VH-VL binders against Probable septum site-determining protein MinC (minC). Designs and how they scored, part 31

Target 1, 220 residues: Probable septum site-determining protein MinC (minC), of Prochlorococcus marinus subsp. pastoris (q7v2x8)
Amino acid sequence: MKLILRGIANEFIKSFSFKNFEIDQNFFDKLITKEAPAAANLITENEKINSYELAKLKLILEKHFIKLSNIYSNNRETVLSGKSLKINSTFLKIKDLENQLPLDPSYLKKDILHKGTVRSGDRISSNGDLFIIGDVNPGAIISANNNVYVWGKLFGIAFAGKNGNKNASVASLYLNPLQLRICEIVAIGPKEKPKGQHPEIAILEDNKIIIKPYFLNQNL
Below, E stands for the ipSAE of ESMFold2; O stands for the ipSAE of OpenDDE; V2 stands for 0.75 times the mean of E and O plus 0.25 times the DockQ between their complexes.

## First folded at step 20 (VH-VL; framework fv_cosibelimab)

Design V4 (from U2 with heavy chain D102S G105D; at its last look DockQ between E and O 0.39; V2 from the best seeds 0.00; counts 0 for: pae E 2.3 > 2)
Fold by ESMFold2, look of step 20:
Structure V4 (fold): chain C 220 residues (1-220), chain A 120 residues (1-120), chain B 112 residues (1-112)
Amino acid sequence: as target 1 above (220 residues)
Amino acid sequence: EVQLVQSGAEVKKPGSSVKVSCKASGGTFSSYAISWVRQAPGQGLEWMGGIIPIFGITNYAQKFQGRVTITADESTSTAYMELSSLRSEDTAVYYCARESYSWLDYFDSWGQGTLVTVSS
Amino acid sequence: NFMLTQPHSVSESPGKTVTISCTRSSGSIASNFVYWYQQRPGSAPTTVIYRNNQRPSGVPDRFSGSIDSSSNSASLTISGLKTEDEADYYCQSYDRSNQGWVFGGGTKLTVL
């Protein structure tokens, strides 16, 4: 069986394999890692473990301030034993157990959903898309590597595509920004205020920022 | 450091049940496994089963599965072993024992033993 | 399903050394820890060796434990025998296949 140790932020720290848990458990007395483990996942293949044995493992981990958070096993009795201890326990076939081992991290862009008004002096920056449910006041600055969506009134500064994405857009229910920026192209706010309070989208076309009405069937 | 005190000797008829108590004092109870071990006259030690009181989780030897019930009461720091359908060969001294730590699996403390005699 | 087999009795003179064997019938003796208990007449057992070769506090260093994978056995060795060592001795190990504890049959040590 294998234990996958993770930190407080769920970051991978270390894994190790146990052949005979009773014999190998002293490894924790000598564990040396840069970050202190806080949680563990147990992965077992073809091993029948009863609730009494799992309870002992849970107690050993708790002595080291480690929560046994998940059990993945191809043995149904082991899964039932974990559930009896109120541990998240999942039956998986052998091939699917391999998928629970740590893998190389993939590139992941982090989208941000913000609920509430972004006030003057506030700044919000996303490494992916930025979604605002609320208004963006004149002194606020919002930015994203990709798209910016404001479900409300946009009065401040919005910067989409800050990583060079020329296909990025800025959309709002009331698009009246002090400044728009898409990639390297900057536009000062429109001279005329939006009419009718309909949704609008700003995009790059021919190296210029163009503001269009946003219709229901538009691709975004 | 911990002391285990068991209930007194009992005489039982075949087919009846016996319930032996084991009260812990002078140490922690709930997070330690409590096992039951019996010893027939002139015979060796035989493990019957155990409990981890904080979880209420039991483990029974195959020989006794279906006849033994082990329970614990954390509020009184007391474990119980009940053996049903008694036969004359169940005549033995019944010991409770505590494991030393959750990950050390030797019995660091033993009760004084309870003689159970099964006779007609 | 394994058994732990011990000699029924051993006898030795004060000051001498005795070894009590504990042979595992199936699977490796090294796959699980072996524990040793002393039981004097009329008393509950007490631990003399845990985790193959460790002594609890208060157990004299003349008690030692070992395992031998070639004979598939564990041994309790008592050197400098004293009359107070006269007792029954039991080995114990955990059987993960049956998910339970196994005791050896016991060995009566007589110090003459």
Scores: ipSAE 0.504, ipTM 0.802, lowest interface PAE 2.3, mean pLDDT 85
Fold by OpenDDE, look of step 20:
Structure V4 (fold): chain C 220 residues (1-220), chain A 120 residues (1-120), chain B 112 residues (1-112)
Amino acid sequence: as target 1 above (220 residues)
Amino acid sequence: EVQLVQSGAEVKKPGSSVKVSCKASGGTFSSYAISWVRQAPGQGLEWMGGIIPIFGITNYAQKFQGRVTITADESTSTAYMELSSLRSEDTAVYYCARESYSWLDYFDSWGQGTLVTVSS
Amino acid sequence: NFMLTQPHSVSESPGKTVTISCTRSSGSIASNFVYWYQQRPGSAPTTVIYRNNQRPSGVPDRFSGSIDSSSNSASLTISGLKTEDEADYYCQSYDRSNQGWVFGGGTKLTVL
């Protein structure tokens, strides 16, 4: 089972997987967001959840200011359970469960400022520029139609120029991404990064991603 | 502290029905699940089923399906367990218990128990 | 579905350590949380351990819970045994297959 948690105020999405219906305190801690209230989608693969169990889950989430908004499952009984609780529930094939989740159009913003660490399983996407004040940990995915700015350490995956903007860039105080993508061009970061910390920017030149130091204007 | 107070002891004939009540006080009722557990004399605990009052959703142990009915009245913060077609084997102390799911999901409160005796 | 099996009885002297086992018949013991209840004579059960190894408020730290995947069992350990610990102890776990709670048969602990 997977919970996709999204804030109402922005396009921030957290994705958490759990094998069992019972979730421990550590899981709850991960669900905590400063952007409460939040909405969650439940994705179940080959998992039967009855109405009673689902109701319990709903209550748990609500107590944490999370609304269970959608259920996606390849199990028909789970879908029926969801419907019985008046939760929007959709039957999907396994291949579609993770790849075809609709996003709430209300999340669409031109620019996004995110404050805080972007952790593994988190996704943030902007239709404009994306500015992160904090670290982007491995397993996190950040993307923007235009530029990505990380005022911290970038260890996750960053995608700039989603709409084909070849002038899009990825900049960070410490640029060590697992993967960089600008438009259709993909680069994998080196396994080892120098210990020195200085701002860097990734840009497209000659249809290749190049990384260079990001210097302030010396004329200031 | 939440307290669960159950109805008094019952003596029933075989084939009849019994309805036990469980009233909650000192806390919220609707946002928690109430379970029923019975214990025959000298025997272990046996879960019968539960209800989530706010949704009116029930879950029954397979053994009791069709014979047990669990209901709740939110206005009075009272849960009910009705067991029909009583048999001598149904002689037991019946407990209601509250399940907590905020961050602790265990039976955090128990009723005092209701003895139901089934005899000819 | 599964059953939980406990020893019928255990006994130990005050101050000693006793362990009560709870073995799951099928599926992994780690798949679901195990709960432990204490029941003194003439009283309703009370929780002593929840979610395998967590103690509710008011439960002494001499009570501890663990799970062993190799033996597919959970254990309740009581150190520094006291006379007041004499009671029946039940393990419990949720069965997703049957979608209901399952109790062990209970263990009577006698403090010698």
Scores: ipSAE 0.789, ipTM 0.915, lowest interface PAE 0.6, mean pLDDT 89
ESMFold2 (binder alone), look of step 20: mean pLDDT 90; pTM 0.921

Design V6 (from U2 with light chain F33Y; at its last look DockQ between E and O 0.47; V2 from the best seeds 0.00; counts 0 for: pae E 2.5 > 2)
Fold by ESMFold2, look of step 20:
Structure V6 (fold): chain C 220 residues (1-220), chain A 120 residues (1-120), chain B 112 residues (1-112)
Amino acid sequence: as target 1 above (220 residues)
Amino acid sequence: EVQLVQSGAEVKKPGSSVKVSCKASGGTFSSYAISWVRQAPGQGLEWMGGIIPIFGITNYAQKFQGRVTITADESTSTAYMELSSLRSEDTAVYYCARESYDWLGYFDSWGQGTLVTVSS
Amino acid sequence: NFMLTQPHSVSESPGKTVTISCTRSSGSIASNYVYWYQQRPGSAPTTVIYRNNQRPSGVPDRFSGSIDSSSNSASLTISGLKTEDEADYYCQSYDRSNQGWVFGGGTKLTVL
C-alpha cells in the first residue's frame, strides 16, 4: 500500500509504501516532514480492506491532522469500504495503478485534447485549455478554466475562463454556438449562420464578448 | 485512563440470546475500537469482533458471523454484544477491551468479564 | 487462517528464567506485530509486551519479547521469576487475510 501526502495548498510532499497495515513508529515518522501534510491519498493493489480497517487508518491520520481524501484500489470491497466512510474512492484496474497515474486533482491533466465529435448530451470539462479536433454539436457542453479551441464547427455551448480567467477565449473554424460564456459574461449565439469560412475567436473586451477573425496577426 | 465496567453474570437456556454491556468511563470512547473476547472454561481467549463507535462500523470474526451483533451508544459511552442461538459451548466469560491508538495496537484496557452460563 | 501455538504449560523455580514460545502456523511471524498478555486466575488479561518487544509502563524489564524468523515464532522471556508471575500467558497477532485478531492457545506458567 502507498500513501501520497499533500500540503495545505494541495502540493505534493512525499509518498511512501507500507505493508500489511504496519503502523509503528516508522509509519508515524514518515508523516512528519518539513512541510506539514494536510491530506493523503491511499493507493492499494490486491488488498481486501474492510470499512473497519479503513476507519482505523482514517482516525489515525486525523489525529495527525491529515485528511484521508482519496482511495484508489483494484479491489471492489476496498472501494465500497471507502465510500461507506464518505471518502472519495475509485476502482482502477491493476495496470492503471501500476502506471502511477496522478490520482489527486492537482495531478489531473490540466489541458485536454479531444479527437472526435462532441455529440448532443456530452460534456467535456478541462482544468486548463480544451482542444477539440472535431465538431461540437448542438446540445453538447464544453468548458475550460482557460481557453477553448475547436478545430471544427462549434454549435453547442462553450464556457471559457470558468475559474475567473478574463483573458480566456473561445476559437473555432466555424463559430456558431448556442451560447458562449467567458468568465461571468454570457452571450447568446445568433440564429443566422456565419457567412464566411474563416476561423473566429471570441474574447472579453470591456466586459463584453467580442468576436474577431482569427487568421490575422493578433497582439493581446 | 479508561475503565470498562460490564454487566452482571447471566444464566441462559439453549436457543436464547444474551446481551452484555460494557460502559466506558474516565477516558475516550467514541474514536477507539472496542473488541469482545470470550474465554470458555479451561480454554483460551477468542476474539469475537469489535466496533468503532464514532462510525458504528463493526468487524466480526468469521466463526461468529450471523450470531453476534455488536453495537455502541456514544451518548452513554456503552458498547453491547448480543450473541443469539446460544449453545452449551457458548458458556464462557465475555470480556470487552479497548484497542490502543496504533492501528494494530494492543488491548490497553479490559472489562472485568461477564460470565454467561448456557444450560438446559 | 493461521494459528498461534503455545506450549500448554511451563514451570520453573523462583529466581530462574522461563521462555514461552508462540509459533505461527502459516505465513511469517514477522508479517504483523506480536502482543503478549498475562492473565491471573479470576482476573482480566493485562498486556506485558506489545509490538514484539516493547513493555507498557509498569511492566518490569525482566519481561522481554523477541521474534525468531527461522522457527517462525515469537517468545516471551521472564527472568527473575516471582511467585506473582504464576498466570496464563497468551500471544496475539492480527490476521490480515481474515481481518481479525488471533490469540495463541495460552500457556500456564507455574512457579514452584
Scores: ipSAE 0.497, ipTM 0.808, lowest interface PAE 2.5, mean pLDDT 85
Fold by OpenDDE, look of step 20:
Structure V6 (fold): chain C 220 residues (1-220), chain A 120 residues (1-120), chain B 112 residues (1-112)
Amino acid sequence: as target 1 above (220 residues)
Amino acid sequence: EVQLVQSGAEVKKPGSSVKVSCKASGGTFSSYAISWVRQAPGQGLEWMGGIIPIFGITNYAQKFQGRVTITADESTSTAYMELSSLRSEDTAVYYCARESYDWLGYFDSWGQGTLVTVSS
Amino acid sequence: NFMLTQPHSVSESPGKTVTISCTRSSGSIASNYVYWYQQRPGSAPTTVIYRNNQRPSGVPDRFSGSIDSSSNSASLTISGLKTEDEADYYCQSYDRSNQGWVFGGGTKLTVL
């Protein structure tokens, strides 16, 4: 099972995979976000959840200020259970379940400032520039229509220029991403990064991603 | 601390029905699931089913499906268990128990039990 | 669908350590949490262990729980056995396949 949490205005998405054994207080504590209130989508693959079990899940989520908004499942009984609780529930094939993103297209905020560590399973996307004050851990995905700025260490996946802006860039105090994408161009970071920490910026030059030191304006 | 108080002992004839009540006090009722567990004399614990009062949703053990009805009255914070078509084998102490406030939570509070005796 | 099997009885002298096993018949014991209840004569059950190895408030640290995947069993261990520990002990786990709670058969602990 997967629980996808959507923060305010879809600025922050957190995805969790869990089994029955993993659902405990510690798990739910991890679901708590300062971006509350939050909405959650439940994605289940080959999992039968009855109305009783689902109701209890709903209640515990609500206790944590999380609204269970949608259920996607390839199990018909689970879908029926969701419907019985008046939760939007959709039957989907397995292939489609993995592609479900609970994005609200109505949100058009341009720039996003995020303070804090972006952890594995987290996704942040901006329709403008994205500013991160903190680290972006492996397994995290950050994206922006324009530039991505990480005032910390970037170890996750960063996607700039998602709207086709070839002048988009990815900058970080310590740039060691698992993957960089600028527009349609993808680069994989080296397995070994020098231990020296200095700001770097990734840009497109000649249809290639180039990483170079990020220097302050010397005229200041 | 939540307390569960059950109705008194019952003596029933085979084929009849019994309805046991469980009143909760000292805590919230609607958002907690109430389960019923029985214990025959000298035997182990057997889960019968449960209810989430706020939704009126029930879950029954397969063994008792069609014969047990669990209900709840939120206004009085009382859960009910009705067992029909009683048999001698249904002679047992019946417990109501509150499930802990987590997903698939355990029984963290118990009633004092209600003895139901089925005899001809 | 699974059953939980416990020994019918165990006995030990005060101050000693006893272990009560709870074996799951099918599926992994680690798939769902195991709970343990203590039931003294004439009383309702009370929780001594929840979520495999957690102790509720008020339960002494002499009580501990563990899971052994190799034997597909859970264990309740009581160290420093006291006369007050004499009771029936039940393991419990939720069966997602059957969508219901399952109890072990119970174990009578006698303190010699």
Scores: ipSAE 0.821, ipTM 0.931, lowest interface PAE 0.5, mean pLDDT 90
ESMFold2 (binder alone), look of step 20: mean pLDDT 90; pTM 0.910

## First folded at step 21 (VH-VL; framework fv_cosibelimab)

Design W1 (at its last fold request DockQ between E and O 0.30; V2 from the best seeds 0.63)
Fold by OpenDDE, fold request of step 26:
Structure W1 (fold): chain C 220 residues (1-220), chain A 119 residues (1-119), chain B 112 residues (1-112)
Amino acid sequence: as target 1 above (220 residues)
Amino acid sequence: EVQLVQSGAEVKKPGSSVKVSCKASGGTFSSYAISWVRQAPGQGLEWMGGIIPIFGITNYAQKFQGRVTITADESTSTAYMELSSLRSEDTAVYYCARESYDWGYFDSWGQGTLVTVSS
Amino acid sequence: NFMLTQPHSVSESPGKTVTISCTRSSGSIASNFVYWYQQRPGSAPTTVIYRNNQRPSGVPDRFSGSIDSSSNSASLTISGLKTEDEADYYCQSYDRSNQGWVFGGGTKLTVL
């Protein structure tokens, strides 16, 4: 079994394996990271896990402010167990389970870090995650195959999940885009936004773009 | 410190049912699993099943599947074990025990409930 | 599924060291953690070892647990045996195949 830890913006943090559903200190140590994971995906191959066992894992993760978000398994009973706990659970063939594993960043670094204001008429696109340190002005267009992060004010157009990643997100210190796009879903920003400034993240839920406050994990 | 207090001894006829209660105090009830373990006179410990109250999820030993029902009331921090179709072989002391999801072992036990099945 | 087998009884004099074995019938003993419980007459069990070799608070360090993969067994060792150690001892492990807890048959320890 493998746990894939992800941040609030679904960014990959790390993954690790554990066997026989045994929870020890090493397991807990692996959950502790400076990146403050917010979610975890469980990938299991040829493991029959019942609701009781999954429930214990869920509680452990929640205690660490980690949501067990997805279960991928080639065992139908495991999938049913996950569903009984209201966890998004998907049956996959063995060959497809591997596709749920994150790519090792050390081999495929496609992320872009841009420092500075993205001005009107400018376009920046990343085949991975896109990090902007600065403002994205109206008329600017930024896009990424995965997540978009704007450490500044986002007033332009942002497109995340270019490759169809439904878990892609757009986060900004001040999220007021002219237009947001995640995968095929498009949202238009309001004409007026309240003056309160706080980090926000746009994600897909129920095939709609929703905006939530970007809260930091409390247990760092 | 968490304490588990069980209901009193029961005398039952074969074919009847018994329901034993286990009330937790002095700690968090919903964050733990409650297991039931029985011990026949002069015999060893036998796990029957457990419940995670917060989710209402149960797990039963195969031997007791269909005959045992474990429930929990979070509002009263009480777990219940009902055993039906009682037989003389069901005569035993029944224990509730708290199973910590953090540590994995049964860290607290009730005082036990003697259930005697006789005609 | 598996069973855990313990000796029915062991005896030793005060001050000596005694070892109680717990043998797993199938699968590796190292695959799942082993727990040990002490049960005195008329009382509920109490944990003396968890996760093979860890001691709960309040359990003396003269209690120790180990795993031997070669014999596919776990062992509870009690050094400096005291009269108060006279009790039944049970090993326990979780069976992933059967998805339930399994207890050993128990060992009666008599302090001579």
Scores: ipSAE 0.855, ipTM 0.932, lowest interface PAE 0.5, mean pLDDT 92
Fold by ESMFold2, look of step 21:
Structure W1 (fold): chain C 220 residues (1-220), chain A 119 residues (1-119), chain B 112 residues (1-112)
Amino acid sequence: as target 1 above (220 residues)
Amino acid sequence: EVQLVQSGAEVKKPGSSVKVSCKASGGTFSSYAISWVRQAPGQGLEWMGGIIPIFGITNYAQKFQGRVTITADESTSTAYMELSSLRSEDTAVYYCARESYDWGYFDSWGQGTLVTVSS
Amino acid sequence: NFMLTQPHSVSESPGKTVTISCTRSSGSIASNFVYWYQQRPGSAPTTVIYRNNQRPSGVPDRFSGSIDSSSNSASLTISGLKTEDEADYYCQSYDRSNQGWVFGGGTKLTVL
């Protein structure tokens, strides 16, 4: 079961998953230190809940000045239980229950897919992986918490693993960057002559940035 | 603090019914669950059911469904448990207890009511 | 449907530590909070542990509770055992499938 908490202006505050209706006081004390919710929606899937159990939840929430406003469930008895407590209760199929969940920052994807050339003076920063379909010109800066993949030529500055991920890598079809950084290790790569259409990957190995041919899905 | 005072001991014949009262004083009654728990001689505790007085909503253990009726009177702050079709194995001490919904435990218990079922 | 199984009796000397187990027969012990009650002869039960490991006001800190998922059990531990600890002890948990409370069979603690 999920409880979706909203403020006075119906703004999303938080969601919580739980299996049992026994909610301790420390849970609500921690909410008070963040923001006081005004309302809650209950979303349940395949849960048979009687009116006694819902009434307990309703009373706990009311003690903290939170109104149990809506119940969404694919269980008919749960919907009837909610209606018996005069709570707006809606029967929804399993597939439609997901539509009642808010877009939570913790559920948002942080990966970036960029189509086109990253021009000199531009910056692109990802909180996940960064995928570039195009070139990264000299004077451009690209960075990611995880991996950087350039489907094109990398001439600018690339920074992978900026959140401390030492397993992060930088790969491109033509790896000729001004500067590489993986985690806290910085390398100004020596000038190399590219080998045409062979992709390369930069990784951390023994606290050094190592550049290798990028041979994915090949034996020998 | 809430105090729960129960009605006195009862002696009943098999097939009859008993109604035990539980009066609350010194605390909040209507918005707390009141449960009934019994204990046969030399045996452990057994939950029978409960009521949330402000809603009049009951919940009964499956074993007692159909034989137990739990009610509450908000004006007198009194809960009642009625057990019908009594058998000798229903001889027990019957407790009422108030559940703390904030902490999820029985924070106050009545003194108990002995019900003896014999011919 | 589950049962909570406790040893019938345990005994230990004053000053020592005793542990009373409460094993859940089906489903996870961690699914629901476990509560512990002390009952002296002729008296109603009183709570000594709630929500697995919390003590109500007035319960000595030598009472503690714990959960062990690997053995599917809860435990009440009483350290520095005193003669006044001699009582019956019951664990309790909520049965979500039956929508009701379940008590363990009880454990008689004797302090020798």
Scores: ipSAE 0.633, ipTM 0.862, lowest interface PAE 1.7, mean pLDDT 85
ESMFold2 (binder alone), look of step 21: mean pLDDT 91; pTM 0.921
OpenDDE, look of step 21: ipSAE 0.845; ipTM 0.937
ESMFold2, fold request of step 26: ipSAE 0.573, 0.620, 0.620; ipTM 0.832, 0.861, 0.850
ESMFold2 (binder alone), fold request of step 26: mean pLDDT 91, 91, 91; pTM 0.924, 0.919, 0.926
OpenDDE, fold request of step 26: ipSAE 0.854, 0.844; ipTM 0.938, 0.930

